# VHH binders against WD repeat-containing protein DWA2 (DWA2), part 30

Target 1, 350 residues: WD repeat-containing protein DWA2 (DWA2), of Arabidopsis thaliana (Mouse-ear cress) (q6npn9)
Amino acid sequence: MQGGSSGIGYGLKYQARCISDVKADRDHTSFLTGTLSLKEENEVHLLRLSSGGSELLCEGLFSHPNEIWDLASSPFDQRIFSTVFSTGDSYGAAIWQIPEPYGQSNSSTLECVASLDAHVGKINCVLWCPSGNSDKLISMDEQNLVFWSLDSSKKSAEVLSKESAGMRHSLSGGAWNPHDVNSVAATSESSIQFWDLRTMKKNNSIERAHVRNVDYNLKREHILVSADDESGIHLWDLRKTKFPVQELPGHTHWTWAVRCNPEYEELILSVGTDSAVNLWFASASSEHKTSESPVEASRQRVNPLLNSYTDYEDSVYGLAWSSREPWIFASLSYDGRVVIESVKPFLPRR
Key: E = the ipSAE of ESMFold2; O = the ipSAE of OpenDDE; V2 = 0.75 times the mean of E and O plus 0.25 times the DockQ between their complexes.

## First folded at step 17 (VHH; framework vhh_7qbe_3)

Design N2 (from M2 with S47W; at its last look DockQ between E and O 0.28; V2 from the best seeds 0.00; counts 0 for: pae E 2.9 > 2)
Fold by ESMFold2, look of step 17:
Structure N2 (fold): chain B 350 residues (1-350), chain A 115 residues (1-115)
Amino acid sequence: as target 1 above (350 residues)
Amino acid sequence: QLQLVESGGGLVQAGGSLRLSCTASGRTYEMGWFRQGPGKEREFVAWISPSGGSTYYADSVKGRFTISRDNAKNTLYLQMNSLKSEDTAVYYCAAEGWSYGLDSWGKGTRVTVSS
C-alpha cells in the first residue's frame, strides 16, 4: 500500500489552517505558516528545510494579534507576506514585513506595511500578482473583489478598483492567472467565476456548486484545476469550459485544496477533510485529440493516484509546493502539524 | 448568515447524563462545543472534524463527553455523562460556514448540575 509516515514534521502549538511557500527565498527552501487559536495570541512561523533535508527549523517566530485564516508570501520579496485574520467580530487583512530573515536582527516584531481596509465584510483571501507588476494584490470578501496597488516603502495600499460579484455569491477564494495578469478565477458556493481586471467584470463562469479551491497550471496556459466537496477534482481547458477534460476522484470526504506542481506539469497535489494528502498524475488528452474515442479512453483508464499520505490526525487544509525544489511539498493539518515530503520517487524516469 | 440553535440543556443531578444538540441552518465545516461557567472565561469543550472522523476533547471532559455530528441533518451533538458540578455552564455551539471563520455561534443552552 502507498504512502506512510516518512515525512519531516514540525509542530505548531496551536491549530492552524494556512501555509505558504516563500517563493522569493532563493537561498533556502522555506515556508510561512500561522496559527488559529481562540485561546492564545497567535503566531507566524518561518520554517526552513535544513540543508541535508532532514529537519524543519524555525528561523523566525513572530506574534500576530489575531487568528490567521489565510497567509500568502509575496512572490517577489521574501520578507513580505499577507494575512487574513479575525478576532471576535473584527476581521481584516494586512501586509507584513518580517525583520531581516536568517540572521542579523534579533527582533521578533512584525511591521505592518498596510491594512487592506476597503472591505465591510470578512476578507476570505489575498492574492498576489504572480508575474509582471509585483505591487498588485486582489482581496475578496463574500461579495466583493478589491484590486490594490501596494507601496512597501511608503507603507500604504491604494484601491485601484472595486466591484461586486453580487449578493447571491459567497466568494471564498481564488487564483490569479499566471499566464494573464488581467485574469483571476474566484470560487463561490455556486460557481467558478472568471474576472477581467481591466473591466472589473465577470466575463465567464463554470456553474458548479461547492467549488472550494482552484489552481492554474504554471506550464499549460489554459489549464485550471478545481476541487469541490462532493465530486472530487476536475481539470478544465478554459477555451472550452462546457465539460472538464479530466476528472480525478479526490478524497473520501471533501477535497479542500489542489495545487499544480510548478515544474512537473502532470503532478497535482490535493488535501482533504479526510486527513489525507493525495498525489496525482494528470495527463490531459485534449490538446489535439478528443476523449470521446473509445480506444483512447480505454488506454487512459490507468489509475492516476501515485501516492496517498494518510498519517494525519485531523483535516489537512494547508498545501504548498516548493518553487525552489519542486519535488518538495509541505502540508499542514488543523492540529498544527507541518509535514514535508519529497515526490522524487514518482517523477518520470529519463 | 449561518444560524445555530442549541437545545437540550437543563437541570440535572450530579452523576447524571444530558445530551445537547445544535442544529445549523446550512452546511457546516469545523464544529465544536465551548462553555462558560460563572465568572470564568469561555473554554473549549470538544471539537469535531467536518467528516466526523476526528474528535478532540478538553482534558476535563475526556472519557465523559462524546461529540458527534449528523451531516445529513446539519446537527451537532454532545453526549455528557457522569456530570459534575464543575460542568455547570452555558454551552455554546460554534461552527464554520461556507465563508471561513468561527464566527457562527449559538445563543447557548444552560446546563446546571446539582449536587
Scores: ipSAE 0.416, ipTM 0.739, lowest interface PAE 2.9, mean pLDDT 85
Fold by OpenDDE, look of step 17:
Structure N2 (fold): chain B 350 residues (1-350), chain A 115 residues (1-115)
Amino acid sequence: as target 1 above (350 residues)
Amino acid sequence: QLQLVESGGGLVQAGGSLRLSCTASGRTYEMGWFRQGPGKEREFVAWISPSGGSTYYADSVKGRFTISRDNAKNTLYLQMNSLKSEDTAVYYCAAEGWSYGLDSWGKGTRVTVSS
C-alpha cells in the first residue's frame, strides 16, 4: 500500500532532532521544535496546526544561541520549555519562556527563565515532572541524575539532589513515570534503571543492552515501552521484568524513539534511522494467549504494524503525540522536515 | 566491538574512477571517509547520516566524490571520479556505534593515482 504522503509538512532551514508537543496548550494543537546547526544561529519554532487541520503554521520563530539536542515543553505552561544544547566545548541546559503574546509575538527573543549551570557534564536530556502542579525537573548526563526545583517567579533553578549512576553505565536518556512522581526510568548502555527520587537510588533495573529510548504507557500503570537499537521495540510489565510482554520488530535500522499514545493505550509510535515512522498496535493484556493451540495462536496474530510512514528523506529522530488531539502526531526528520499525520483510520472502534 | 573493513583501493590513472567500500560488522550510526596522503596528516573526506539522507564533503573532493551507504548490507561506499594525483592516500572508514563519536576505524585501503 503506497501510503501516499497524506501528511502536512513544514520545513526548517536547518537540521533538527527534537520536537515536543505543547501539552499545556489546550486551545491549539501545537509543537515546538529546535534546530541542530553547528555553524549557524539556531532556532526554535512554535508550530500550530490550523483549525481545519489542513496547514501547519509557524506561530513563532525564536533565536537560540546553540545547537539544540533536546527540547521538551513544560506540562504546566505553554510558554515554558527546556533545551539541551551544545556550546562546542560543552553541553548545557536551560529553561526558556516564549514572549507574550503567545503565538502572536514578533519578538524573536526567548527569555531565559533559568540555566541549569550547576549541572556540568554532557547533558543528554531534561525531563519535566508529569504532574501539572510540579515545577520539578531532572537533567541527565552520561553518569549523573540531577533533580531540580524550578522557581519561575525568581527565574531560578535549585538543585535538590544529585546522584551518580556509576562509571559502568552510560546514561542516554529517560522518562519520568507519569503514575509515580517519585520514579524515573533512565536508559543506559546495558539496562533500564529505575530510580527513586526520594532516595536518589536505583531500586530496580531491566537488563537489556542498547536501549535508546523509553516511554511510559499513560493508561497502564505498569507498562513501559523501550526502543532498542538492534532488537526493536519491547513492551514491559514492570511487575515482571525478566521478559518483555511483547516484542515488536521495530525498524530496519536503528530504532531511535518510541511514544505511547496519551489516550489509546494500544497505540505506539516509533521512529528510526531507516527514515520511517511506524504505528503499532500493542496489547499488554496476556488474556489473549489463552488459545491453547499454537497453530491457532499463530493464525490470529494480527500484524502489530498498523501503518508505516516512509515519505522521509532522512533519519527520523523526533516524535510527539498531540495531547490535545491524541490521533495526531508530529514527526521530525534530520533534514529539518516536520510532518503532521492523523491516525484516525487506525483508531480502535470503541 | 564494531569492525570496519575497507576495500576497493588500487592503482588508477589520473582522470579515472574508483569505488571504495567499507563493510561494518554491525549497524552503524554516522559514517565517514578520511584519508592520509604521504607525509600528510589524516584529513576529512566525506560524511553521511545514518539513513544516508544527508552528506557532507571536503572542499577538495566536492563534485568529484560521492558518499553513499547501504544499511541492509552494513556497507559504506565512496565513489571517486576525476581522480587527481593529490587524491593519492590511504583511505579510512570511520563509524559511530552506540556511543556518539567516530570511535571505530578501519585499517584503510590504499588509493594511488598515477599521472
Scores: ipSAE 0.737, ipTM 0.878, lowest interface PAE 0.7, mean pLDDT 91
ESMFold2 (binder alone), look of step 17: mean pLDDT 87; pTM 0.891

Design N3 (from M2 with S54T; at its last look DockQ between E and O 0.67; V2 from the best seeds 0.00; counts 0 for: pae E 3.2 > 2)
Fold by ESMFold2, look of step 17:
Structure N3 (fold): chain B 350 residues (1-350), chain A 115 residues (1-115)
Amino acid sequence: as target 1 above (350 residues)
Amino acid sequence: QLQLVESGGGLVQAGGSLRLSCTASGRTYEMGWFRQGPGKEREFVASISPSGGTTYYADSVKGRFTISRDNAKNTLYLQMNSLKSEDTAVYYCAAEGWSYGLDSWGKGTRVTVSS
């Protein structure tokens, strides 16, 4: 699609960086997003794609006292989500409950279910355990990982374990391995670190400067995708981490996020500070290689870029596939514009 | 560690203009200006996106101040016109580096507006 984007739009009133699929909403395709206004009180918006798929409706508007830097919906309860927040010298992370989804007025008060009060520095992310009926969370600051158990009946969070990565690392985020609930990837300025939650020790690393974001492939058990500020996008076989199995060009400036499609294992989205969303087709798989090593593999697809969505006014930071409708994604640019797009034109025909 | 150095402050008569500069030692995402007047809390003045395409202003300076950036020189600017005595403050440059948020700060440059 060479023309400008004509996806379904929704405008937040303030600058924003985070958006999350409400995976546990089985009845609607919905997303949560939050603002980081430096001037005003901040907001969380619950957005629903209309039944006809033609517009994006605000189903909930909630006041949030702080700038929201990370936001994640619980994979098991559509009313529960986490925020990572900061304003001035204060910071924190908390678990919130939406009091009345889909029946709200213009403003409602969020209930704080738990505070993640075990960090001595600014928190970068909260990760929800992706499998089981899970009450487990990971939170990270630049030096520490904290492993939590959420008790929804008592509305509290208990520290199960806390470990320091030391001052030589600048942890920035991560992802929970959907194929091994005991494994978490943590990103830093110098590496991707793989932590074993049973021991709280690093069991492997990929030495790579300025890795901004990672995501696990849900269908290809050993495949991880990484976004580097300087080196584009790389696919890794976690059993053979010396060299990537595939490289994608990325963006003309820094890549902020990458997301593997939850259903179509070859599809990868990326967003960046070049004001673009790029859709990639990644055909490499080291587990099923027929004749060539990952290093020597010629890319069988001449151009892995399926489409570039460029009708944005500024950097794109937020990115989420819909789990309910895996051909749908939401993007969020810094100026607060949410855009819903469909990748159906790029799926194999029946 | 990201370092920020402001310059361009000074004494200016009301109605006058000043241009503040801030040079960053490394790559920056969002950048902004804050100020702290006598007996007041530090307050937001203006911010600018990494590309320079999106700007935000406090109501008290909108229409009088212009934020801009030159990414090739790693430099942030604030053009201050029609200055008022209420604009007297120490002005701080802030930037986002590796860690999210405007957490890297300069030492400030003093602006004094005489009535």
Scores: ipSAE 0.379, ipTM 0.705, lowest interface PAE 3.2, mean pLDDT 85
Fold by OpenDDE, look of step 17:
Structure N3 (fold): chain B 350 residues (1-350), chain A 115 residues (1-115)
Amino acid sequence: as target 1 above (350 residues)
Amino acid sequence: QLQLVESGGGLVQAGGSLRLSCTASGRTYEMGWFRQGPGKEREFVASISPSGGTTYYADSVKGRFTISRDNAKNTLYLQMNSLKSEDTAVYYCAAEGWSYGLDSWGKGTRVTVSS
């Protein structure tokens, strides 16, 4: 059923890869997105869903000096976000603040709160501590993790610790464990690495090739979902890491990112270079496997793919659930198209 | 490490056409063509998104060159029409592999346009 794109669209002037939910905005469903242009002045867009949910409006357009590879909104302040950027010759990361008043289009200039200049390398992501009370950050490059303390009042960030993951595998990104503020998962070409931030040591790893992206289930403490470029999507029980609990086929090309729904533990979104967004229903509960008969297990295999959104003209890189409205998500395709969709029809019936 | 191998270069008369190919040893995301003429700096020619849905061109080649890709074959193409002497250069294929950005480069293929 080619579900007609009921989505609300917004177009950026330039290509883009990153979008983030403005988690700290409790009044509005809002998203931040950044452009990826080497030749042009780049932009950060603050997008807000209208009260009626029928329009996506640009509440703020801000100049950004460099192409943006990563963008993440802070969990504690709706005005604060991080970017990873490139000048072509180098990579950097910085923390920005949207000028007051929030949402008024008149100010086009971001205030730099802190620059992560001490991290020299090809930075690929900045992670915010999921704890609303912590101004802690992690930046990662291909080989290193840097743990930061942000002081917004002093407009400074200081390095708390730094550690190398080794030269054997290039790190591509990670996720901060929402259930343990001392734990971070880092993705590499060959594994998911679990780091203890207290010791800055790798405590455990899942051996899996070409894990591009990971996300923690917010409702289940031990569940991690991975997007693997070629092998699809895997659900992991971190208590038993030898095998995935569930395997999803992912995309027809490379799976780029995966996001767990913040409220509905079974709902997962994924995006890929096949120009699609997939909505999955995945249950980590082993209880459904108890049908002893392989034949019965095969019959009851509910197609885990609930819906596929394919009204994109290019690879989809950006994906974010709304924390305010957990049935809404934003997607971003490379051509600079933002789409807001609702998954209300697919929500589990309470 | 991602390897890129260009082919299709050669000698062509002005006004003629040439098709370049670039084969990647593995998966690629963004891909593009660059060129370096004699005594000139390397310059951007064209780029293409992972799905092929979006293409970009330098102004100097717009309307004459077409970039395309076949992901099933891990191959990038550059169709060059209405070639000019100014198009004489070594053409390089670039690709985004595992790491972000165009971090993989081919050895180049020489295109010579004679008057």
Scores: ipSAE 0.664, ipTM 0.851, lowest interface PAE 0.8, mean pLDDT 91
ESMFold2 (binder alone), look of step 17: mean pLDDT 87; pTM 0.887

Design N4 (from M2 with S104Y; at its last look DockQ between E and O 0.79; V2 from the best seeds 0.63)
Fold by ESMFold2, look of step 20:
Structure N4 (fold): chain B 350 residues (1-350), chain A 115 residues (1-115)
Amino acid sequence: as target 1 above (350 residues)
Amino acid sequence: QLQLVESGGGLVQAGGSLRLSCTASGRTYEMGWFRQGPGKEREFVASISPSGGSTYYADSVKGRFTISRDNAKNTLYLQMNSLKSEDTAVYYCAAEGWSYGLDYWGKGTRVTVSS
């Protein structure tokens, strides 16, 4: 490709906005994605990177009754995932199970494990608890957070608690703190809100307009990365949130998603409505690093942008690192094109 | 809430041209034009990405219609050339707000193409 590294492509039949790595698949590098078809039943595709790393294989194609606006694979069970969807006359979110045998299905109807039906408005996201067993979830509409306990065996979900974020907030998404399972960040038009799940109270916020997406650094306990429409990408030390500890330019239009690498703590990916994927080197703190690591030598870079992947024809909305192969990521543009890329050329040497 | 106001409709001779405008009262993401002809269901005409860099068209209008947007004015346009009688319809502007989906719609502007 003339705009950078050549990726491995896969085409969905319809427009699409969401992709998730299958973190619980320890045997293969896999992703789940879903479609936005108005005229036909929608589809969930289970994609596996081939053993040689040369192609994406569709290992499962499943009917989904509704347009899929977001999805997330369970961190602990490769057969379980959530969707956020519309039915043309209502909005919803549900938990699904991929039928057995895993990865060997033609077009099959997914088994609905539970419907997340405690919302009175459009649901924007579902977050899975990143630690412990896979039975805890958060779902959000524009004004409310709902905390759930899932029992897959009994095919039920129970509301543990529900709380309002406020009348003027427009919650859009969030992230569950992997370092504190009682802490969730929620994004909105006006702020990043931090919620304590034990009390269901908002106990801190960062006032910032149009924050679309956040992600926690898996290796740096106090680091959160945010993406917003107008100011790009900011890194925050949650111990002192008055000012960001670093700013990255983001995209030439709005930054839609940002993802910290699960293994290489200074690598961040972003995607945007400028049809690009950008790979960043981000130094959250320079005073506690030494010259004994390759990362320290790289901190003298004049330009934090390591690479820009620009061979896309539409806004890039979907973004996922592979947890199994942390040098691999998947991107998804609105026209339904999934692309797998490797960042090996940018990994620290030694 | 977010409001969309269309303008520019009217009567035009077959083969003629017309330019529709839609002004938004606030921030918009994806935007598009839809139309509803006499006795027909509403159909997709064209859409445009938030940056204006990507556009999509229904087969029936491809090559004749051009969608564009001026983000500084919060305004969406539809340039309609080589108009045909079957283009007669009420044209609606639609937009995605902060939450996903094309949830915001104008009241429409009527385009009549006389043969």
Scores: ipSAE 0.618, ipTM 0.824, lowest interface PAE 1.8, mean pLDDT 86
Fold by OpenDDE, look of step 17:
Structure N4 (fold): chain B 350 residues (1-350), chain A 115 residues (1-115)
Amino acid sequence: as target 1 above (350 residues)
Amino acid sequence: QLQLVESGGGLVQAGGSLRLSCTASGRTYEMGWFRQGPGKEREFVASISPSGGSTYYADSVKGRFTISRDNAKNTLYLQMNSLKSEDTAVYYCAAEGWSYGLDYWGKGTRVTVSS
């Protein structure tokens, strides 16, 4: 059944790689996306799903001075988000605020809340503390982690601590542990590193080559999912890190990103340079019911791939579940196409 | 470290065609061509997405140049048609590797268009 793309589309003027759920918006299913343009004319789009779920509307269009390589919405304020950007000669990161009124302003100008100027380097991501009340941030470049305190009232960010991961490690990104606000996972070319923010030390690591992206399971403590460029998707139990709990084939080319569903613990989305989005069913429960019969074990191997969305014309880089509607996700392909999809047909029957 | 090696440059008459190649030593994401003419700054020529699904061109070469890639061979191409004297430059291949952005550059290949 060639599942015709039932998705709702939105087109950006320029190529793009970054999309984020507006987590703090409790009234609307909304996403932020940023463009990559060599021409100093970049944009941030605030997208809102219509009440009927039939249209994706641009609620706000804002000018951004540089190419946007990373974008993340704050968990505590729907108007606040971070960008990582390139100035041509360098990289930087800043915290922005959407002007009031939210979604109604014809103002195309973002307010800069804070600039992370003290972080000199090729910044690749900004992570927000997942705790709704935290003004803490982490920025990462290829070698360093910087821990920040944001003061929105003073429009400033202060460095709390800084540490190097070492020259042999090229960091590509990370995830903040939603179950432990003092723990961050950083991905490198050779490992997943687990950092304690209190000590700014690596407490543990998973040796795995070319881990591009990681995401924590929000419902299962100690479960981490990784997107590995060439080897696919791995589920890890952080209590036993020697081997993955489950391996998924990922994509036919490079697996770029992975996201765990915020409500349904078994649902995972992945994107890749094969121009596809994959929906997976993955169970961390080691209860391999040793079905006594090898034949029965083979029959019960439920294909972990629930669905593949392939109606993209380019590599898919951006991926975000809606926190408000956990059965909805947004994807972003390099050509600037945003697609909203529903996974309702694949939800476990309660 | 990712290495890029350009080839295919040379002398060509105005109105002629030339095909450049760039071979990467490993996997690449975004790739592109840049050029630097005599006494000029390096300028963007064309870029291509990892899947090859999207291509972008400078206005000066649009309709004349075609960028393509073969991921199985880790090779980037630039087909240049209807060449002009203004196209005379050293052409550089650029690529995105593990780190995002165009961090890797070739040594360049010289293209000379004679009148």
Scores: ipSAE 0.719, ipTM 0.873, lowest interface PAE 0.7, mean pLDDT 92
ESMFold2, look of step 17: ipSAE 0.526; ipTM 0.774
ESMFold2 (binder alone), look of step 17: mean pLDDT 88; pTM 0.898
ESMFold2 (binder alone), look of step 20: mean pLDDT 88; pTM 0.898
OpenDDE, look of step 20: ipSAE 0.524; ipTM 0.785

Design N5 (at its last look DockQ between E and O 0.67; V2 from the best seeds 0.00; counts 0 for: pae E 5.5 > 2)
Fold by OpenDDE, look of step 17:
Structure N5 (fold): chain B 350 residues (1-350), chain A 116 residues (1-116)
Amino acid sequence: as target 1 above (350 residues)
Amino acid sequence: QLQLVESGGGLVQAGGSLRLSCTASGRTYEMGWFRQGPGKEREFVASISPSGGSTYYADSVKGRFTISRDNAKNTLYLQMNSLKSEDTAVYYCAAEGWSRYGFDSWGKGTRVTVSS
């Protein structure tokens, strides 16, 4: 069923890999995206879905220095976000503020709130504490985690603690546990590492090769979803980490990212270098496995793939659910195409 | 560690054509070609996205060179047409591996010589 992409599109001038939901915007469904231009000048776009849901509008276009490799909106202020960017020979990270008025400013200049200069290394991501009340940050490079305190009033960030994961580990990213503000998951080439921020120690790990991305289920405690380059998507119960609770096939090429729906606990989105977005229905409930013979379980295996969005011309790197409208998501392909889609037809019937 | 091996270089007359190949030992995302001429700095030639959906070229080679890839074979190609003396260089294959930081792996290069 070649379902014609009913999605709303927006085109960036340059390549891009990063998109984020503006979580703190309660009035609008909004997204931030950043460009990867080989040129020195890059851009951050503030995009808003029209009230009728029929158009995606650029509410703000801002100049940004260098290529943007990561972008994350703060959970507590709609004007504040972080970027990871290349400086030619190195990588840096900074916290930015959109000038006032939000979404109405003709100013093309971002205000730098803080630079994470104390983190010297190939920074790959900045994570915001999911608790709306904390201005805590984590930055990661291939070997290190740095824990920060942000003071927006002083326009400064201070290092609270730093720890190395060791030379044998190549960290690629992570996720902050929304159920435990003292816990962070870090992805490496060989494992998912769970770190306690109080002690800055690794308390546990899941041994799994080539985990590219992870996301926590927001509704279910102890459920983590991973995107693995070649092996697809795995759901983990963190109480029993020897085996995944569920395996999904992922993508036909590399699985790049996975996102759990903020409201619907069974809905998962994934993107990959096969130029597709997949919508999955996944249930972590162990209860249904007990009674049915492996043969009967195989027959009733409802195809967990609800829908596949394939109207992309390039690899899809960026993915974000709307926190305001949890049936809406944004995707970003490498060629700079943003697409907004609705999954309303696939929502579980309450 | 990701290994890249270039092939297809050689001597060609001006106006001629040559096809370069690069084979990767493992997974790659973005891939590209660079070149370094005698007494010159290494310069960007072309790049291609993981899916092959997007290609980018230096202005100096635009319309003459075509970059492509076969993901099933882990192979990158550069079709070079209408070659000029200025195209004489060692051509290097580059790839993005696990790091996600862009080009982090490089081949040893293959020499292309264009005779007048």
Scores: ipSAE 0.741, ipTM 0.883, lowest interface PAE 0.7, mean pLDDT 92
Fold by ESMFold2, look of step 17:
Formats: sequence, structure tokens, C-alpha cells
Structure N5 (fold): chain B 350 residues (1-350), chain A 116 residues (1-116)
Amino acid sequence: as target 1 above (350 residues)
Amino acid sequence: QLQLVESGGGLVQAGGSLRLSCTASGRTYEMGWFRQGPGKEREFVASISPSGGSTYYADSVKGRFTISRDNAKNTLYLQMNSLKSEDTAVYYCAAEGWSRYGFDSWGKGTRVTVSS
């Protein structure tokens, strides 16, 4: 499999489902990933793209006590990240600190900065506030949202507020609106719910079956992308949510995750259980609206799929753009294979 | 609520074979088999990725058991060969549901007895 790959590979020795860009690393393009092994001790790997971009290097290897189901690097401190974890009937979420790299200590042990222990059930995700200089977090279980204030220097997390989403919806994840720090989207079995953190109330919802993942467009203030039902990908204008503004073909099996590019507003990546990563060019405003014949209008559409990366042996679950180098992304398949690819060949000519 | 129904358990002689099935009532992602022997805690046997592309086994069954799935029928299988008396247990089907809590749905189990 290495002989035919166009990307830069790195192998985790165990199963894995999550990867995050280290947005706060201003010196290197870095990613953080963790294992999901039922049989072995679990690990967190800190990966750095080499100078010249030819290799993916392990800068840190840290023991983690539990299976890691979700992982997110702090957008403001490259040494701080969250994990959502479980083993058997045990579950939790915690905030960790990577050891000081220039100290006299040679410790490879993560320090637990805080436990997010206000939940009555398994935690699905932890979301970091994308803006501001405060360490604010949202954590979710099936029924509750908890809003936290983190103080890393005091090694504490304080509950600011907690609210039930209602028993009908069963929350599964979400995304924090980068254009409004008081707004989060929560995904559920039957809808996308929009929460106002000032009131801890639902403002609006989009009815969709089995919403798997959502992401906000960082450049188009009102655009949200969703992976829902089985294989579908939909774009939404949050000002008019009755119908999606665009549909993308998705995957030949279930679409697991979608990610809007942080700089190139029309680029979307998706990953799926068909062992593929798909790169999309999406522009809802480019459609013709002259009310002429449907045949003439349909011939003006472009093929939205720019590329499909298929050099994987298992379902692809992990997906992260690099914020530092937005033409670079990392993908992660369940067998632990991390792949770095560049989308420069597909960028607009500007 | 996702429902899992196991079948195919029974009595079999040591060295024999048995095939277990588990039918799911809805969408599943990772699926697996666990077992609980007399006087023992429930233990992992095998699991399979959502696509069926990756399989994982406990050391005690590797090379003897084969897990597979048919996604069109929402059905999980466990082919058990070269059975030993230590394989006597209640076998449970487990699945990851849409909620992503890991194995959050469980069947009621099917009994397998391996006689000498």
C-alpha cells in the first residue's frame, strides 16, 4: 500500500477514530491523534510535518488510560487538549497538558488538568470556544449540554451552566459557531439544534434524520454543512433553513464527517465508511436562476467532486484541515493509518 | 431503540464447529461478540468495523473464530471452529449505535455448550 500512495503516511499501531489539528502551533503544522484499542493501553501521538513537507514525525508519544473516542486540541494553547473516552462501563472527558518540551524533565506522562464530571451519562463530545482569550468549553451527553470555564493554572473546570436538551432528541455532537461565540449547533437523531449559550435555550432547529456531523463555514457566515442520514451531504443557509441550498453526492457508503476549509470557502472535505476521502467544490450562489428550461439550467452545473483519495484499507473516521497551512489536511482510518495530503493542485487560480 | 437478536447457539462436541448470527433492527457501526463463561466476567471475543474491512480477535480465539457481517441484511456472524470446552459461554452480540457511545446496544445472548 505504500508504493501507490501520493500522501505522507504515519502508522498508529492500534485502532483509532479521532485526529485534531494543533491550531495553536504557530511554528509547525501539527496534529494530535489517539487510539481506540480494546486490548492494549491507549496512546496519544503528537505529529509534526517535517521541514520540506516530506515526512510526518512523532514529536510526542503519551500514555492515555482509556479508549479515546474524540479528541480536540485547544485553539489557544498547543499543549492543551481534550479527550472523550470510555472503557467498559467507565466513561468521561478530561483536559490534558503535554509536558513542557524545554524543561529538565523527560516525562512522557500527560498531566490531567481537569475532569469534566458534571454528566450523568456517556459524554459524546467536547467543543472549544473558537474565539476570545478565555478557555470556555461545551460538553454534551445524550440529554445535557454543560458550559464550562477552564483555568489551566489552577487546574480546575467550573460549570457555568447546564441545561437539558429534552429526552426526545438524544444529542450526538456538535460544532461551535466561529461567527458567534454564543451559538452552538448540536446534532441529534432527528435534528440539528441551535443553542444560545447566554440563555441555554434552543433558538431554532433543522429537521433531518440521523445527523452524523456538522461544520460551520469560516468564511461564509451563515453556511453550515451537514453529514446526515446515511451518505448525504447538505449545505444550509442558516437564515432560511426550510430547504438545503445545495446537496453533494457524498460517499458510496456512510458519510462520517465533513469539514469546511478554513481559508478556501468553497472547499469541503468528507470522509466515509467506504474508505474514501472526497474533496468538494461547493458554491450555492453559482446556480443559474433565469427560470428558463430545466435542460439549459442543468447544463451550467459543474462537477463538485474535485478528487477522491482511496488509498485506505478501512473506514476513514478522522479528518482535519491544517489551520496553519490550509491546503494541507490529515485523514485517519480505523486501522490507525494517518495520511497527509495537499490540495494545492485543486486551488482556484488566483 | 436498537434491538439485537442472536441465534445459532447450542450443544456441540469438542473440535466441532458452530455459527452464530445476530440480526440488528437498525443502523449499526462497529459490531462485536462478547461472552460470559460459568463463574467468569464477560469478555471480548471479536469485533468488526462498519464496512467489514477490519476484524479484531481476542488471543484465545484467534485462528479458530471468524467474524463477518452482511450489511444488506443487518446481520453479524461468528464462525466458531475447533471448539474447546473453555469456549462454553453465553455469547452476546453488541453494536455501536448512532449515538457513538461505543458498544451501547446488547442482545440477550445465545448459549454455546462444548462437551467433551
Scores: ipSAE 0.109, ipTM 0.569, lowest interface PAE 5.5, mean pLDDT 84
ESMFold2 (binder alone), look of step 17: mean pLDDT 89; pTM 0.903

